VH-VL binders against q58766. Designs and how they scored, part 25

Target 1, 244 residues: q58766
Amino acid sequence: MIIMYAIGIGDNKEEVLKAYEKLKEEGIEVELIDNPKLLVDKLLDGEIDGAVRGSLSSSKVILYLRERIGKFYRASILKNPFTNGIFLLSPVGIDDISEDKNERIKDKIRIIEFASNFLKNYNIKAKVAVLSGGRLGDLGRNKVVDETIYEAEEIVEHFKGNVDIIHNGILIEEYLKDGYNIIIAVDGITGNLIFRCLGLICKIPGYGAVILSDKNVNFIDTSRNANWERYYNAIKFLIGGDFG
Key: E = the ipSAE of ESMFold2; O = the ipSAE of OpenDDE; V2 = 0.75 times the mean of E and O plus 0.25 times the DockQ between their complexes.

## First folded at step 8 (VH-VL)

Design q2 (framework fv_dargistotug; at its last look DockQ between E and O 0.01; V2 from the best seeds 0.00; counts 0 for: pae E 15.9 > 2, placed apart)
Fold by ESMFold2, look of step 8:
Structure q2 (fold): chain C 244 residues (1-244), chain A 118 residues (1-118), chain B 106 residues (1-106)
Amino acid sequence: as target 1 above (244 residues)
Amino acid sequence: QVQLVQSGSELKKPGASVKVSCKASGYTFTSYGMNWVRQAPGQGLEWMGWINTRTGDPTYAQGFTGRFVFSLDTSVSTAYLQISSLKAEDTAVYYCARYYDWGYFDYWGQGTLVTVSS
Amino acid sequence: DIQLTQSPSFLSASVGDRVTITCRASQGISRYLAWYQQKPGKAPKLLIYAASTLQSGVPSRFSGSGSGTEFTLTISSLQPEDFATYYCQQLYSYPTFGGGTKVEIK
């Protein structure tokens, strides 16, 4: 059976084609697909084993994917600046989790479960850190901060004894130094801002955004206007490449 | 050197009121919340609530609404506890205690004994 | 309100003994627990915060451990100045105190 991957090709054709040629030279089978629905259908039908959105329209591809598989969450894959590993940051879509208090806790629990399973498929043991809005000594100073701390504690208690999970407030730098590889943001806005600071401003290397779902969806979202190396690296990640 | 100095003991009749003061020194008063804690004779510690010293907003524990009022005079770095309509069961030592890092009470006043008897 | 149950309520011990006091929470409170020492006629004194972090100036014979619902305060070698009442306090929500453990001379 032939293992096949696909890259979506739209406006940024030259960069997608460069990635395609490089992969082909390395013996990696890749199909270029210019139709958003076809890309998603081939992936979900099993005709291809993994897909990168490439330079296709995000709104067309992501909306159709949501129509086909229902609710899913997104996680950014980033290189840990203090270790040689990767970490997942989630949620990173501004609308990925509910505004409702009880439902957003359930969303975060599902994210942790799916992210842990994702890392297991790459033979990486999950170490989960849940962010909140303050240092632990900040309790009693601000109602909003207190609420985020209590919500994080409830999530940690849910997993006690079953997952390597902690909450130590907002100290993301300590989590990353200590090798935590699933970082749960307070909400989608917070996660998106963290990603933009780390990935886009500080340029921490990344491998795109993956789909977290109860369905096995081997898909990476990439920028429409990326250079060829980003499309190439996304395919290499789907194959199970060396993270360096 | 952080210090909390409370007003002296009080002997009151039922139905009267009392105002306990807690004067802070050695730190920026408005940077830390002020708690009030009650200890009846021979009994344990009971948190009554706290006041945000920046905003003046009080928070009262469930059993301490109505007759108990927290207030401030930031010009003299002082927190106050007013107890109205005193009852015999209000007989206790009342402590002020500062919120600090990690939400614990790092400095306490010496306590003010309020005795309510006929 | 989160209830804290301390045990034992009273403890008789000799100088040099190892003393262990437990504090049990009615629900999970993570590591948000403090320990205080109180001598007769005096205000409480903070010993340990965040379950296990020793306050500055507190002798190293004091230690704390635990998370979730079960916590301990240990005095490794009891000294004459350690005869006092000890209270736990949770900081997970609005503060509550345990009932106290009085450590007496045996």
Scores: ipSAE 0.000, ipTM 0.417, lowest interface PAE 15.9, mean pLDDT 87
Fold by OpenDDE, look of step 8:
Structure q2 (fold): chain C 244 residues (1-244), chain A 118 residues (1-118), chain B 106 residues (1-106)
Amino acid sequence: as target 1 above (244 residues)
Amino acid sequence: QVQLVQSGSELKKPGASVKVSCKASGYTFTSYGMNWVRQAPGQGLEWMGWINTRTGDPTYAQGFTGRFVFSLDTSVSTAYLQISSLKAEDTAVYYCARYYDWGYFDYWGQGTLVTVSS
Amino acid sequence: DIQLTQSPSFLSASVGDRVTITCRASQGISRYLAWYQQKPGKAPKLLIYAASTLQSGVPSRFSGSGSGTEFTLTISSLQPEDFATYYCQQLYSYPTFGGGTKVEIK
């Protein structure tokens, strides 16, 4: 059976095409699709084995995807600079999780469950680190930070004994050094900032954002302004490359 | 006190099936995952996989898919390992072991010897 | 999968000896390593976790060290009850065990 992948091509054509050519050189079959709905339909209908949004419009592709499969979360896939493995960062969108405390906790729990299952498919054991807004020793210094600490503890308690999960405050560098591969941000704003700092400023290799859902969807969300390497890496990830 | 008590030794013929039980006591069963470890005679330890006792979701190690099935009966705090289409190479002691912090196994069952012989 | 190589496979020692067992991982596993002791006909017993943390109830003569790819279990003064097989286990990915080190009486 021939395995086929697709990359969406909108603007930023030069970078998408560069990725396409590189993949082709490696014998990887990739279809370029310039229609957002077609990309999603071909994926969900089983005509292709995996899809990368590429440079297609997020508002068109993501919204249509939500219409087809329902609510889903996203996690940015980044390379761990200390271990050379990968880690998932979530949430990374401003409206990915609820502003209500109880619903937010439920959202984070679902993210952890879906993310763990996702890593399982790659034979990677989930190691979850939950971020709060400060060091554990900062408890009592700021009410907002305190709330994030308690929320993190509630999440850890939920998964106690069934998931390798930890809460040790805001120390993301320690989480990554210790090889935790699911990083739960306080909220979408925090996650997005972390992503932009690590991925866009520090240029940590990234592979796009994976879809986290109860449905198995081989879709990678990428930025319309990404370089060819990002698109290339996204496809390589879908193929099941060894990233740690 | 935490205890994991496994079912007794089994003698089976090739092609038969066996179901090993692991009954937990002294703690909340659904609060900790359960691992299964195989040890062939005179050989080392081999991780077979684990089961999430809260969700019932099993994870199988490479080489332990298909004929090996993890299951639960939470009403009696028991985990089960079923092996179908038994082979001679399945002869081993099988351990259940509780999943704890970091993922280490802090409590173990006493082991169940499964012997497959014609 | 991550492979763990223990050395030596067999070790002869006397009571009172300092014993060191090595475990090497095929890749970096940070501190996600545990040590177990197993006696004949018995289930393994947890000794060390997180590379160097002593499990409650384990004698202080046992110690673990290392990070990344090389780890060691040390018995400062071997006691009669310490003759057994020792296994390292990585917890960084899905668990794998070392091949074991049998500590025998000289």
Scores: ipSAE 0.011, ipTM 0.535, lowest interface PAE 9.4, mean pLDDT 92
ESMFold2 (binder alone), look of step 8: mean pLDDT 93; pTM 0.939

Design q3 (framework fv_dargistotug; at its last look DockQ between E and O 0.04; V2 from the best seeds 0.00; counts 0 for: pae E 16.2 > 2, placed apart)
Fold by ESMFold2, look of step 8:
Structure q3 (fold): chain C 244 residues (1-244), chain A 118 residues (1-118), chain B 106 residues (1-106)
Amino acid sequence: as target 1 above (244 residues)
Amino acid sequence: QVQLVQSGSELKKPGASVKVSCKASGYTFTSYGMNWVRQAPGQGLEWMGWINTRTGDPTYAQGFTGRFVFSLDTSVSTAYLQISSLKAEDTAVYYCARHYDWGYFDYWGQGTLVTVSS
Amino acid sequence: DIQLTQSPSFLSASVGDRVTITCRASQGISRYLAWYQQKPGKAPKLLIYAASTLQSGVPSRFSGSGSGTEFTLTISSLQPEDFATYYCQQLYYYPTFGGGTKVEIK
């Protein structure tokens, strides 16, 4: 009967508390939970309606979540600097995606399916862009780059006719200008680096990272050392999908 | 159905100019680039360059950077090739060709013969 | 520019023959090679893209193979409508065409 949300509180307590107080001023009830397993258990058992990792340790929370629900992927929610809408960047967890080439393609296909469904639930039409390690004219210069281009093209062909999807290499800025709102990184490392550059250095507004899974998990992952506005925005996203 | 229809044959004198049109139908014009390809009589195919139909930005092959100008009128889904200071060596059939995914040319115009003679 | 060399330039063959046309690139182009057929007075028609993928509506007697610098177009059993000029095209960098291979009836 009561809609309730939680923020994990560990290190960085002052910033989490600032977010808590701002939400309280707006009449939004939030529980502060300092136990990683309790945060996850309360969410999955239905005692809370949504959760933000907050400043709890990623290794403790994310590993326990994987134990409870199995494999999942993460997508960062960022404001598109050209269109003022949002886009999802995935994968962003450094170990979200397989090292094996064949399994890696399957991972990206699942990410696209889950991310498209996520946007549909917010009444947003998916437009998917698959990144690779170079421009199409870079083929033959580097074996690793070539492999990423081949993988991207195979993924696009898988969805052709069913999803609005393209691959035009490494040109993320062109994808964002054209309003693509699901950006598939080469792997978790490149996705994480893109997020750190855009969100942490260039300060593009963001709402945290959502869990992409076949299970409906209302959870946003946030940096352990974020400012209070990131924690506040993550809760606001969970309760209303307010993008600013 | 996808169709590229080019303007008719042109007979020109050396030093004149010509403007060849290529009207597209059956698809979203700004979603695919437009290539221009030259074929002199009895010769092979020579890529002249392309134009990004979304932005209007042309790219010219080596040897086509001076007298050759690509342009668009997106309101009528038409690409243009203009050749200035015509020379006898410009006598050729000029094709437009749609730029498909991965850069392949999947649909071609019927060709426009430009003949340059006195 | 990436040079494409087709071999042979000219080929005389009979209906039913197996025909092989070779395209060699001056540098590696991975699988970014297309094959086109052109009949007199007509625009070229795309047959094969990505070295080996058959375009919709193209008969299965046409096949392509190769990667890197060496590519082939094969017609397994030549038909009367296959007498034409064939061009390879690379799309690894800004496009270039091979010189063409004219296939004529013996």
Scores: ipSAE 0.000, ipTM 0.409, lowest interface PAE 16.2, mean pLDDT 87
Fold by OpenDDE, look of step 8:
Structure q3 (fold): chain C 244 residues (1-244), chain A 118 residues (1-118), chain B 106 residues (1-106)
Amino acid sequence: as target 1 above (244 residues)
Amino acid sequence: QVQLVQSGSELKKPGASVKVSCKASGYTFTSYGMNWVRQAPGQGLEWMGWINTRTGDPTYAQGFTGRFVFSLDTSVSTAYLQISSLKAEDTAVYYCARHYDWGYFDYWGQGTLVTVSS
Amino acid sequence: DIQLTQSPSFLSASVGDRVTITCRASQGISRYLAWYQQKPGKAPKLLIYAASTLQSGVPSRFSGSGSGTEFTLTISSLQPEDFATYYCQQLYYYPTFGGGTKVEIK
């Protein structure tokens, strides 16, 4: 049985088509869909095995997806420059988690649970690193930073003895160097900045953002302004490509 | 089965150089990092650093920069420790140890004694 | 760096004794602690990782406990082959070892 995938095609058609052609050259058949709801419906109805948002409107696709499957989180998939493996970065959207402290902690806990399960499906053991706003030694220097430190500690405590999880401050470079593959940002703004710096400035290979939910949804969220490689990599990821 | 086999004992003069090898077998060499640990006679264990076997990037602990160089030959699944400008205080047993997924050292080489004496 | 302090440095015991070794960290390290056994002229052997997980092939008389800053290695009934030096190791950050505990025959 032929496994079928789809890429959403809105604006930025040239890049999406370029990805399409490259995949085709490799014998990978991909359907191009220019309707946000159709893309989601075909995926959830089982007509396709996986979907990439491509260059379709995020507000339309993501909103409709939430209507169909409920609340979900996203994690950007990036290649670890030190280990050549992949790591998940979350949250990466400004509205992905709550501004309320207690709810935010719950959101992060759910993200960790979903992300760990996600990696398990790919036979990857989860190693979770929780970011705070400063070094551990910076405690007491800034009230906002202190709060992020305490929040991170609460999350680590929640998973104490059950998950390979650490909090060692803001030292993301050390987290990645040590092979941690789930990076929990302080908030969506922080996560988005990290993503943009690593993925867009430093050009670390990326595969889009996966959906983290209690439901298994084979969907990759991509930017409408991404290059063909991003779309291509997203499909390759869904197919079960080499993660290094 | 996983094995780490190190090169034999070395006797060197001060100022000389030594290169210790650690050959891995029984697993994919590039899937796990390699650590180096020093143990002076009658003393405890001291972590020297580690090398990423995939990228070749070394990380040295404080006190082990400059004269200490980690390297690889992935074609033969071997890690190397080179010490230059040897000093008497470098006299020790040097171990290679595989970096487990969580960072623990699950397999060790048998150790290489390096003696520096005039 | 994170410092680990082991106690005692030396321990005299008899076969059959219950032996307890303590490792204290200078800061919280969650459960990122390992225990090793080393016999004279031999490389260290991993006994416990993640503070309390027994390494495959290690006798069940060995156990580890603790979290945060205080950890314990316990040998429920000391055997002749257990006379050795034991080291704790933290991996919360860059790894460091404790000073070791030598278990000797009384």
Scores: ipSAE 0.000, ipTM 0.496, lowest interface PAE 12.8, mean pLDDT 93
ESMFold2 (binder alone), look of step 8: mean pLDDT 93; pTM 0.943

Design q4 (framework fv_dargistotug; at its last look DockQ between E and O 0.01; V2 from the best seeds 0.00; counts 0 for: pae E 18.0 > 2, placed apart)
Fold by ESMFold2, look of step 8:
Structure q4 (fold): chain C 244 residues (1-244), chain A 118 residues (1-118), chain B 106 residues (1-106)
Amino acid sequence: as target 1 above (244 residues)
Amino acid sequence: QVQLVQSGSELKKPGASVKVSCKASGYTFTRYGMNWVRQAPGQGLEWMGWINTRTGDPTYAQGFTGRFVFSLDTSVSTAYLQISSLKAEDTAVYYCARHYDWGYFDYWGQGTLVTVSS
Amino acid sequence: DIQLTQSPSFLSASVGDRVTITCRASQGISRYLAWYQQKPGKAPKLLIYYASTLQSGVPSRFSGSGSGTEFTLTISSLQPEDFATYYCQQLYSYPTFGGGTKVEIK
């Protein structure tokens, strides 16, 4: 009924405040919340319509969110450097994916399903690319690399005929050039490192990380040390899903 | 469909007052700010300021902090521009425009011509 | 206030021409720039926001580019309905408009 958003404010106050002031200039009502549990409670209890973690501690906010809604995954939303579209990179939480091989495959399958539904909600056709640790011609060179290649092939086989999905190894740049818009990292560490390189070092525009779950949670996770535009873009995304 | 419908043209004498209305429909009025933009005959667009439709707090651009008053009636989803002590140089078309996510103005009223002549 | 300078103020062009209009900001505004089209006697119409994103329903012959202080609106093949005045607007702080560029039939 009433549209209200919140940004968590902890460290990096100057950048959060700058985003807040810009949103205020645009007539967007935003509450600044410095309490992790309060941020999550207000969102889940319906007192606010969307929330951005902002510069609050990830461990405090994400742990409490997990207590309230259970297991979830995160996908970073980035602009594709070769097209005018966006892509989802997942997993990006370092602990989003099981260490166990068989459970990890199930996690990635769930991520693909939730991310595809996310894009469908925005009338975007999903094109899924699964990363592995090497090129297909690298089989036999390294046991860990081989394992990631076989894992990726199993995931592709699971979706055979149902989803536009490919595995061509480690070649993320080719996936992005070809317009793949769901990029599945090997694990949460790999996904997080890719995000840090692309988003934080190369400064590819992004909108934060969405929560992928079977619960409808209008929440964007952002880096504690992001620039003001990241916090601003996250709120703008929550408002309209606008990718411009 | 989002629509902004403004009140009709006004012919006024110097020293009078005028109140231009802008009635919104097709969206939640209090979710988006309302801007006022002036365009004198043959001239460009001048942003006059905006009003936060949730709080009623106006912000005026430089040069519009005196005789120009923004107000609301949220019960009928209407924004108002009142100009007091009208001067000949206030002759212009006055537009209302909806304030969207990135601050750009996505929907505009049709404009209200205010003519100030003795 | 952030000043926007449009160039040219006026241009004359034929149907089918490629038209380029520039907008220069007095300071860096990132990509917070919009373009509007205004026909005589009509309200302005939003064409492009965030420097390069086309508004829904705007023909693909319109494109925007730029960041920082220099921005460009391009019409790839001018059509009869494109003869209008075009305004840039910055949204980095309290809005300001450029002076306008009138595009007329040669």
Scores: ipSAE 0.000, ipTM 0.421, lowest interface PAE 18.0, mean pLDDT 87
Fold by OpenDDE, look of step 8:
Structure q4 (fold): chain C 244 residues (1-244), chain A 118 residues (1-118), chain B 106 residues (1-106)
Amino acid sequence: as target 1 above (244 residues)
Amino acid sequence: QVQLVQSGSELKKPGASVKVSCKASGYTFTRYGMNWVRQAPGQGLEWMGWINTRTGDPTYAQGFTGRFVFSLDTSVSTAYLQISSLKAEDTAVYYCARHYDWGYFDYWGQGTLVTVSS
Amino acid sequence: DIQLTQSPSFLSASVGDRVTITCRASQGISRYLAWYQQKPGKAPKLLIYYASTLQSGVPSRFSGSGSGTEFTLTISSLQPEDFATYYCQQLYSYPTFGGGTKVEIK
C-alpha cells in the first residue's frame, strides 16, 4: 500500500509547492488540498494517512477539526538546540487552555499525559518540565508569579512518583539543556511567545504543532506563513522520521 | 476495513519449531507496530512483545527471549512469530494485535492455536 | 513490571444488571489503561482506552473511569452478548494485562 499524505495549500503557495516538490523528489506522495474541510475529512475518513495544515486558514481548519473530533490541545515540535533531540512546547494557542485556575491545571495535566504518550510512540521517554513565571527564589515578589509557581508545583505533585517531571521556575534554558522534552508553558500566550522567539527569531528547526487528544489524529498544524522547510519537515515527521 | 488474519492451528512435537503468520490488510502495514500476545488454555493474556513494522526492530517481553523471534515480510504485509525448541508449556493461542498510537491494541488476529504434545 | 489486579475474578449477573469490574495497578499509571472483552474462542475486542474513552462501535452501556491506580469498567445494563471475560491493560510502560474477570450468567 502506498502511504498518502496531504498538505493544505492556501496562500503562500510558493513555499508549499516547494515543499511538495522536494518531497516528491524523495518519492513521498503528497496531495495538495486547497479546501480546509476536505483536508480534515480525508484525514478522518482514512483517505489519507496524514495531513499538514500547510498554508490553509487556521480558523477554518482547526475549528472544523474541533467540530469533528472535539477538544484537543496542540504542542509545537521544536528541535532542542542543546541535545539535538526534539521537544514539545505546550500550550501555544491563546485559547488552548482555560483561564480558570482549576481547569487550567486539568488542561495542563491532560497535555502532559497526551504529550507523554505521543513521545512514547516515537520511543522517546518523556521528561516533563513545567514552567512558572519566575525563579523559585522569586516567590513572594509578585502575586501573579506566585500563582504560576504554586500551579506548577501542584502539577508536579499530581505526577509525583509516576512521571519524570520537574519544576524549577522559569529557567527554560536549563530545562532544554538537561534534555527535558515536554515543556509546559504558563499559558497559551507564554507558550506562543516562546515559540515565536525560538522558532521564528532564533530559527530553531520546527516541525509544526502536533494534535494532542484522546483521539489519534495524524495531523500537523503549521503556520500559513512558514517556509518550505517547515512544511517539508512536518511531512517528514508524520512519515516517522528519526528525531529522537 | 482493517483485518489481521493468522495462519491455522499447529500441532508440534517437543523440540520442533513453529512459525505463525499474521497478514494485515485494510491499512498501511508499516504505519503501526505489531504485538504478539499469548494465551495459555484457560489462562489470561500475556504480552510477548512487539515488532516495529517500519524498522523491523523487535522488542521482547521478559520471559519471551531466546526461543521467540519476531520477523516481517513487508512486501506482503505479514508479521511472523517463530518459536523454536517448543515445549509443552508453549501450548497456547497466539494473537497478533495492531499497536495503535496510544499503545492499545485496536485490532486483533483471530488467534493461532499451537499445541505441543509428544 | 506493572501489575494489574482485577476484581472480582468471577462475577455472576443477570440481564439488565449493572456490572462493575475493578482494575488496580501496582503503581500510578495515570489514565493509560484499556479494557478488552473476550468471548470464548474469540480474540479480545477493545472496549475502552485511556481509561474512559469508548472505542468506536462499542455500545454506550460500557463506560470506564479512574486514574492513578484504581480503574473501573461499568456495564450499565448487562445484555446477553456481554457475558464474556474482561481484561484491563496498562499502557504506561510495556503493556501488561490484568488477570481477567469472567462475567457469567446467573
Scores: ipSAE 0.019, ipTM 0.556, lowest interface PAE 6.3, mean pLDDT 92
ESMFold2 (binder alone), look of step 8: mean pLDDT 93; pTM 0.947

